VH-VL binders against Cap-specific mRNA (nucleoside-2'-O-)-methyltransferase 1. Designs and how they scored, part 36

Target 1, 225 residues: Cap-specific mRNA (nucleoside-2'-O-)-methyltransferase 1, of Dictyostelium discoideum (Social amoeba) (q54wr1r214to438)
Amino acid sequence: IFINRAAVKMANIDKLADLLTPIIPVPGKPRDFIYFGDVCAGPGGFTEYVYWKKTRGGKIKGEEGLDLDDVVKGFGFTIKGQCDWNVEKFSKQIPIHNFVKEYGLDDTGNILKSENIRDFSSKVFYNTNGFGLQLFLADGGINTDGKESLQELMLQQLILCQILTMFETIGRGGNFVCKIFDTFTPFTIGLLYLVYQHFQSFSIVKPFTSRPLNSERYIICKNFL
Short names: E, the ipSAE of ESMFold2; O, the ipSAE of OpenDDE; V2, 0.75 times the mean of E and O plus 0.25 times the DockQ between their complexes.

## First folded at step 21 (VH-VL; framework fv_temelimab)

Design m2 (from m1 with heavy chain S106N; at its last look DockQ between E and O 0.90; V2 from the best seeds 0.76)
Fold by OpenDDE, look of step 21:
Structure m2 (fold): chain C 225 residues (1-225), chain A 123 residues (1-123), chain B 106 residues (1-106)
Amino acid sequence: as target 1 above (225 residues)
Amino acid sequence: QVQLVQSGAEVKKPGSSVKVSCKASGYTFSDYAMHWVRQAPGQGLEWIGVIIPDFGLTAYNQKFKGRATITADKSTSTAYMELSSLRSEDTAVYYCARERWTYRDNYYGMDSWGQGTLVTVSS
Amino acid sequence: QIQLTQSPSSLSASVGDRVTITCSASSSISYMYWYQQKPGKAPKAWIYKASSRQSGVPSRFSGSGSGTDYTLTISSLQPEDFATYYCQQSYSTPLTFGGGTKVEIK
């Protein structure tokens, strides 16, 4: 049903945690409307699922009197290149015309740069009228081919930057999903503990749709305090 | 053009500390990690550590047992390597070398090097 | 740590000669990097990911290998090629270099 494999993963996560029902509604929007961010997740499987789910598989359309802007609004932030957003390959029935692709201050989409994070956060709050995101998705992966020795450092930075971006964009009541790996250094644990303190609930899950041998896990945090 | 300009030669006593600087220009400082590598006279190359300038994340060769400290100042595009408790064996030319740093890109190794800084440790 | 053993440590060759330098890793690695260093100068990046030439590196240079064994080859040695070459691995911490191979004029 989904073009992107990651969409199935997001579906699994959503089924486990029920992430698309906002805890705190956005003023002036329908009760079930959500702002969400999707970072480091090109080509956009998570986004595809979110839009698919919120639009009931495309059954909700503007021509039917249901404005997409009253259903879901996404902000994407992923690095340019081969893994950039590919919304054209999403399921054709899914309306996604209001999805905004952000690439930071230097227009690279590189989340590893603090100035890009700040730029993204500014734009998110501007476009949400100060409300922030009700769902923050971080599905960053790394390519360590030829640089495996620095994998830990790369992962630390990626997780750090995704968490920083989350803190800079999430609204009260927001939910947070972040890919983590089987690398629990004191640094990473410290970050997770920090995150833990700011949400009502905190879980670590291995989706069934994830590859069994893959070390990826997901932290699911609900209701940003 | 890419330039890494290091500080001048140092002569130090055993037990003292040295801090070598590497000023980068001609490229975006934060887009690259900065390695430090040393070379004893007539010897090979030894990796000391690396820093990601934007967040100051570092990794070290454990051989130095905490004696090496690598830092970076984004405002001046300068990386630093401080080595404490100097020994005669620390006598070497110390190099800074940049490496492209992107989490999803190809890696090209240490593609640009400073001119080197001779640190002589003698009693 | 991963030890890199270069062979030979030094060699004498003439202009036009085919030169082969080997680098053996104590354990399997994904890629090897090569650097050229001339006396009194900093190393220069030469080959990355075992077989890719850095910008400006002449086509007479080639890299190959996989697993534990890697090779740098100069098809026809030129005067400017006399230098010391180092292999380097980024597969395991700490990053390590080979002992170097000095290519000198015969």
Scores: ipSAE 0.831, ipTM 0.913, lowest interface PAE 0.7, mean pLDDT 94
Fold by ESMFold2, look of step 21:
Structure m2 (fold): chain C 225 residues (1-225), chain A 123 residues (1-123), chain B 106 residues (1-106)
Amino acid sequence: as target 1 above (225 residues)
Amino acid sequence: QVQLVQSGAEVKKPGSSVKVSCKASGYTFSDYAMHWVRQAPGQGLEWIGVIIPDFGLTAYNQKFKGRATITADKSTSTAYMELSSLRSEDTAVYYCARERWTYRDNYYGMDSWGQGTLVTVSS
Amino acid sequence: QIQLTQSPSSLSASVGDRVTITCSASSSISYMYWYQQKPGKAPKAWIYKASSRQSGVPSRFSGSGSGTDYTLTISSLQPEDFATYYCQQSYSTPLTFGGGTKVEIK
């Protein structure tokens, strides 16, 4: 049903954690509506899953009772180029026409730049009427081939930037899912401790669909305080 | 055009400190990491460390840990390297060099260098 | 720390000669980077990821190699190519450079 392994991975995480039922409803929207952000996640497997789940496999149609803007609305932010959004490869059953692709102030989609984070955050604030996101997804990866010496520095910056963007956009009661790697530095552990302090629950999982030798883990944080 | 303009030559006594500046122009400062590399007279190149200007994250050659401090000021597009507890073997030309800093693109090395700053440490 | 050993340390060559510079790493790395430096000037980026030329680098320059052994080749030496060439690795911290190969006119 899903073309992308990331969508299957997200399905397994959501089955465990119930990420798509808002803890605090968005005023002026149906009870189950969410705004969500999907950062560094091209080509878009997590977004595909969220839309699939919220539209009940695409069964939500015009003239049959619900507008897509009353079901789910996502804001995507990822670097332009090969790892960009590729919505043409999503299942054709899933309506996604209200999904917004953002690329920041300089139009590069580079989350490492504070001005792009600020631009994305302002657009989310405006488009959610100040209520923020009920789900923030960050599945960022890096390419250090040829610069492996600086991998730890780049991972530190990437997780910092994803967490900052989350804090700038997440609404009260929102849920946060973020990829991390198990080569922890004191810097990264400190960031995770700060995240822990701002959510009601915090857990770390390795999804079954991840390759066994891959060091990736996901933090799952529920109910932003 | 891209320019990295460094501060002028310095003569220092052993035990003192030096702070070299590197003013960037002709490009978006926050798109690039800034490296510092030195070259003793008649010798090869030695990496000191790097800073990512947007958030100030750094990495250092362990040889200089505790003596080298790399900083940047995004508002002036200027990077700095300070070396303390100078000794005669620190006599070198100190270069700043930029590296395009992205997380999902090819790495192109240090593609532009400053003109160098000669620091002479003598008793 | 990965040591890079360049060979030769210097050479004399004539315009039109084929010149080969080697760089050996003390342990396996992913890619080599090369820089050209003329006397009194800063280094210039020359080759990235072992074999890719930087913008404006003439096609007579080529890089190759893998693992521990890398080469920079100038197929037909030109007057503007007389310089010192450095290899550099970014596989392991600290980043290190080779000792340089000075190419001189005879």
Scores: ipSAE 0.597, ipTM 0.828, lowest interface PAE 2.0, mean pLDDT 87
ESMFold2 (binder alone), look of step 21: mean pLDDT 91; pTM 0.942

Design m3 (from m1 with light chain S30N; at its last look DockQ between E and O 0.86; V2 from the best seeds 0.77)
Fold by ESMFold2, look of step 21:
Structure m3 (fold): chain C 225 residues (1-225), chain A 123 residues (1-123), chain B 106 residues (1-106)
Amino acid sequence: as target 1 above (225 residues)
Amino acid sequence: QVQLVQSGAEVKKPGSSVKVSCKASGYTFSDYAMHWVRQAPGQGLEWIGVIIPDFGLTAYNQKFKGRATITADKSTSTAYMELSSLRSEDTAVYYCARERWTYRDSYYGMDSWGQGTLVTVSS
Amino acid sequence: QIQLTQSPSSLSASVGDRVTITCSASSSINYMYWYQQKPGKAPKAWIYKASSRQSGVPSRFSGSGSGTDYTLTISSLQPEDFATYYCQQSYSTPLTFGGGTKVEIK
């Protein structure tokens, strides 16, 4: 069992879309190896799932010569503080020691800041030898307590920043999963059309485990062209 | 020391446009949204709209949609509000006011205001 | 659009008096915000989230309320407190302010 319900949502999305088998293998790595990014995702349910799946529930531990860096490597980016990564609460069976936490140029983890996006992108490309990510995950949410009047504006900015970060880090053949909300503005529709144009397949789904009255949806994009 | 310094008073004819500037200093410009609020002589406060940091996205009071344009220049830490098709009832002091802008925090109000720019519209 | 109705529109009080200003919203909201404005000056943020004082606001100021009915109270009026006070909501677009309450020397 996973630490939070986000990992269960990710499992359902992966069953639907087969996200963890790379379409274009990373040179110098085993065939099934992936680099992945997990943005705005604290405490880390999607990351927990990816490591769980790639390590066969942790069963690869103890095998002589098997290196986690030959199985999976993730790069995380989320707001520092209470909504930060909480990898200490992941299942102890799942090796995660090579997971990289990034917080951007100003060390806040705030993806709304363009310099933090650039810093994250540079570090990802350096650490992937320029090949980029085979999977990009974005499960960002907002808190508008006391400013509900500006919720639409905040959601537009968050979706823009997540998509921009994806375009700056994803590798050829990579897969993209991003949370979106039912309220579509012309701005958001335009962004989704740009994403649609750059992937071989594009779909929008509501995971079975999402709350029925929750407006969240996920876009699933396969094979970055 | 946080400062929001606005451009000087203007006198305009009906049907013309005005562009008010607000130069920010003493803080990181991209950490705050910039609101525009006006106050007609002897009257209360009326919200015009807001621009958010870094990417220039905006929201407007529907009353001013089509007439108000809010922009910002990150390189000069300056926000602008342009109001077109001016009428005598647009005579007011126009204020810029900043709001801490994050996607995970509550609203704390407009915590710093410019000195105001009087715009007078008379024929 | 949420209308905010402040009462009274003005009041006269002496130094040391207890002053209460009310703000009623036309529909339920989550928080009220308050601003102080002195003549010829820009407003200053004063109370946020109904009851929390901004930095530097004296403890004689308190905010209270929920739903549609909110108050700002000055427990012992001081000379520097003579100003106009505005309530403000950010629950529904557009952001709106109350009509103001002018606090004057009696």
Scores: ipSAE 0.607, ipTM 0.832, lowest interface PAE 1.8, mean pLDDT 88
Fold by OpenDDE, look of step 21:
Structure m3 (fold): chain C 225 residues (1-225), chain A 123 residues (1-123), chain B 106 residues (1-106)
Amino acid sequence: as target 1 above (225 residues)
Amino acid sequence: QVQLVQSGAEVKKPGSSVKVSCKASGYTFSDYAMHWVRQAPGQGLEWIGVIIPDFGLTAYNQKFKGRATITADKSTSTAYMELSSLRSEDTAVYYCARERWTYRDSYYGMDSWGQGTLVTVSS
Amino acid sequence: QIQLTQSPSSLSASVGDRVTITCSASSSINYMYWYQQKPGKAPKAWIYKASSRQSGVPSRFSGSGSGTDYTLTISSLQPEDFATYYCQQSYSTPLTFGGGTKVEIK
């Protein structure tokens, strides 16, 4: 049903945690409307699922007179290149015309740069009228081909930047999903502890749709305080 | 053009500290990690550590047992390597070298090097 | 740490000669990097990911290998090629270099 494999993963996570029902509704929007961010997740499987789920598989297209802007609004932030957003390859029935692709101050989409994070956060709050995101998705992966020795450092930076971006964009009541890896350094643990303190609930899960041998895990945090 | 310009030669006593600077120009400083590598006279190359300038994240060769401290100043596009508790064996030319740094990029190794800084440790 | 052993440590060759430098890793690695260094100068990046030439590196240079054994080859040695070559691994921390191979004029 989904073009992107990651969409199935997001579906699994959503089933486990029920992430698409906002805890705090956006003023002036329908109760179930959500702002969400998707970072480091090109080509957009998570986004595909979110839009699919919120639009009931595209059934809202003109048939019910629903405006997409009253259903879901996504902000994407991923690095340009081969893994950039590919929304045109999403399931065609899914309306996604209001999805905004952000690429930071230097237009690279590189989340590893603080100025890009700040730019993204500014744009998110501007476009949400100061409300922030009700769902923040971080599914970043690294390519260590030829630089395996620095994998830990790369992961630390990626997780740091995703968490920083989350803190800079999430609204009260927001939910947070972040890919982590089986690398629990004191640094990473410290970051997770920081995150833990800011949400009502904190869980670490291995989705069934994730490859069993893959070291990836997901932290699921609900209700940003 | 890409340039890494290092500070001048240093002569130090055993037990003292040295701080070498590497000023980068001709490229976006934060887009690259900065390695430090040293070369004793007539010897090979030894990796000291690396820094990601934007957030100051570092990794070190454990051989130095905390004696090496690598820092970076984005405002001046300058990386620093400080080595404390100097020994005669620390006598070497110290190099800074940049490496492209993105989480999904191809890696090309240390593609640009400073001119080197001779640090002589003698009593 | 991963030890890189270069062979030979030094060699004498003439212009036009085929030169082969080997680098053996104590453990299997993914890729090897090579650097060229001339006396009194900083190393220059030469080969990356075992077989890719850096910009400006002549086509007479080639890299190959996998696992523990890697090779740098100069098909026809030129006067400007006399230098010391170092292999380097980024597979395991700490990053390590080979002992170097000095290519000198015969």
Scores: ipSAE 0.860, ipTM 0.924, lowest interface PAE 0.6, mean pLDDT 94
ESMFold2 (binder alone), look of step 21: mean pLDDT 92; pTM 0.945

Design m4 (from k1 with heavy chain A59K, light chain A50T; at its last look DockQ between E and O 0.90; V2 from the best seeds 0.73)
Fold by OpenDDE, look of step 21:
Structure m4 (fold): chain C 225 residues (1-225), chain A 123 residues (1-123), chain B 106 residues (1-106)
Amino acid sequence: as target 1 above (225 residues)
Amino acid sequence: QVQLVQSGAEVKKPGSSVKVSCKASGYTFSDYAMHWVRQAPGQGLEWIGVIIPDFGLTKYNQKFKGRATITADKSTSTAYMELSSLRSEDTAVYYCARERWTYRDSYYGMDSWGQGTLVTVSS
Amino acid sequence: QIQLTQSPSSLSASVGDRVTITCSASSSISYMYWYQQKPGKAPKAWIYKTSSLQSGVPSRFSGSGSGTDYTLTISSLQPEDFATYYCQQSYSTPLTFGGGTKVEIK
């Protein structure tokens, strides 16, 4: 069904946590309409799933004739390069024409820069009329090739920036999914504790669809307070 | 052109502190991590630590046991290395060196170095 | 920490000679990095990821190796190549350098 492997992970996570049903509806939009952000997640497997699920595999075009803008609106923020968004390779039946790719102030998509985070935040709130995101997805991974010694530092920075971006864009009632790794330093734990305080529920999960030997976990936070 | 210009030579007494500066120009300061490396006279190179300027995240060589503090000021594109409780064995040329820093890139090494700052610790 | 042992510590060679410098790591690493340093100057990045030349480095330089053993080779030594070369690992903290190999003119 999905071209991107990450889409399967998102499907698993959604099945576990039911993330695509908004807790707080957007005024002027249908009850099930969702604003979501997808950061550090090129080529876009999570986004592919979200659009697929919300559009029922594209059936809304023929069966109900719904406007995509009344169903789902996504904001992407990932680094340019080889792992940039590849929307063209998504399932062809999935309408995704209103997905917005953001690349920050310097147009690099680099989330590791505070000015890019601020730019992304501004654009999200502008385009959501101040409502913010109802779902924030952070699936960032790192490349430690040749710099394995700095893996901890890299992960700390990446998680920090994803969390910061979440706080800068999430709307009340929003849900948060973030990839974390087996690096439970006091710094990381502190960040997670901070996140914990701002949501109604907090869980850490290992999707069945993730590689067993992979140390990746996902924090799932529901209902931003 | 890329330039890392360090502060001038320092002469310090044992037990005192020294703070060396490294002013960067010719590139986007926040796109690179800044390493500090020292070289005792006639000796090899020793890594002190690294900072990511935009958020001030640091990693240190544990050998220095908290004596080293690396900071950065984005507004002036300047990195700093402070070493406290100086000892005679801290006498060395101290270098700042940049590393291209993205979470998706491989390590290309410390591709640009400051000219070095001689710190002499003597009674 | 990972110790890097360079061999030899120093060598004398003539222009045109083939020069080989070895760097042995106390434990297996993924890649080796090399720097060139001339007297009174800061080190210069020379080779990255074991075998990739930095910009501006002549093609007479090459790097190879895996596991614990790595080599820098100069196929034909030129006058400007007389310097001290350092290997460096970024596999584990702290980052460490070899003791250096001084290439001197015979």
Scores: ipSAE 0.787, ipTM 0.902, lowest interface PAE 0.7, mean pLDDT 94
Fold by ESMFold2, look of step 21:
Structure m4 (fold): chain C 225 residues (1-225), chain A 123 residues (1-123), chain B 106 residues (1-106)
Amino acid sequence: as target 1 above (225 residues)
Amino acid sequence: QVQLVQSGAEVKKPGSSVKVSCKASGYTFSDYAMHWVRQAPGQGLEWIGVIIPDFGLTKYNQKFKGRATITADKSTSTAYMELSSLRSEDTAVYYCARERWTYRDSYYGMDSWGQGTLVTVSS
Amino acid sequence: QIQLTQSPSSLSASVGDRVTITCSASSSISYMYWYQQKPGKAPKAWIYKTSSLQSGVPSRFSGSGSGTDYTLTISSLQPEDFATYYCQQSYSTPLTFGGGTKVEIK
């Protein structure tokens, strides 16, 4: 039913952590409404899951008095090209017409660029009336082909940029889910400690649907302080 | 037209420091990592380290640990390499060289090099 | 650290000759990279990912190899090809270069 493995991973994470019910409601919106961000996530599996869950599998389609803008609104940011958003392949039952694709100041979708992070953050601030995001999702990975010598450096930069973007966009009470790898560098541990200090709860999980030998893990942070 | 223009030649005494600059033009500075590579007279090439955009993360050849410092100034599109505690064997031409830096693409090599800066360490 | 051993250290050849330069890595790597350097000038990127030519590199150049053994070949040597050629690996830190092969015209 889902277009890729990431949606199934997100379903498992949400079952464990209950990520889609906001702790602090957005003023002027129904109690369960969320704004969310999904960075480095193309082709869009996490976003597909969030919309599927919030729209009750699309069952709100055509319901009287229900508007998608009163249910969920997402802001996507991923690199253009082969790993770009592919929302057209989502289930037709899921309304997604209010999902916003952002690509930053230089229109590349490259999160490693500070001007793109700033541009995305400004647009989220404006479009959420300053309330920020109730859920921030970051599922970034790297291509190491020919760059094996610098893999650790690239991962450190990617994690830094995703966390920075989260801090610039997340609202009070918001939840954060981020892919990490089992690299125990002082740099990465320091970043995770900083994140730990700003959330009510912090855990690290490997979803059941992840490949057993894959080093990927997800941090799950609830209730931004 | 991509250009990497380095600072001029220097003559240094043993135990001193040198700071070489590399000013970039003709491309978006923050899209590329900057490597530093040296070449002693009549010898081959030796990698010193790299700085990546935008947040200034670095990686060094451990041979230069504690002596080499690579920095960059995005506002002037300029990278710097400082080498301290100079010895006569540090006499070399020092090059900056850029690398296309993305998280989704393969490595394409150091595709543009500066003209080189001769550093001579002599009494 | 991965050492790269180039052979020969130098060679003399006539215009039109086929020349082959070898580069041997101390352990297996995924790709080899090649640079051309003329006297008094900076290196130029020449071949990337073992066999792909950089922009502007003449088609008489080719690269091949896998594992530990890699080659650069010039099918018909031209006067502008006299230079020193260096191999380079980016598989393991530190990045390392071969000792170079100087190509001279007889």
Scores: ipSAE 0.564, ipTM 0.816, lowest interface PAE 1.9, mean pLDDT 88
ESMFold2 (binder alone), look of step 21: mean pLDDT 93; pTM 0.952

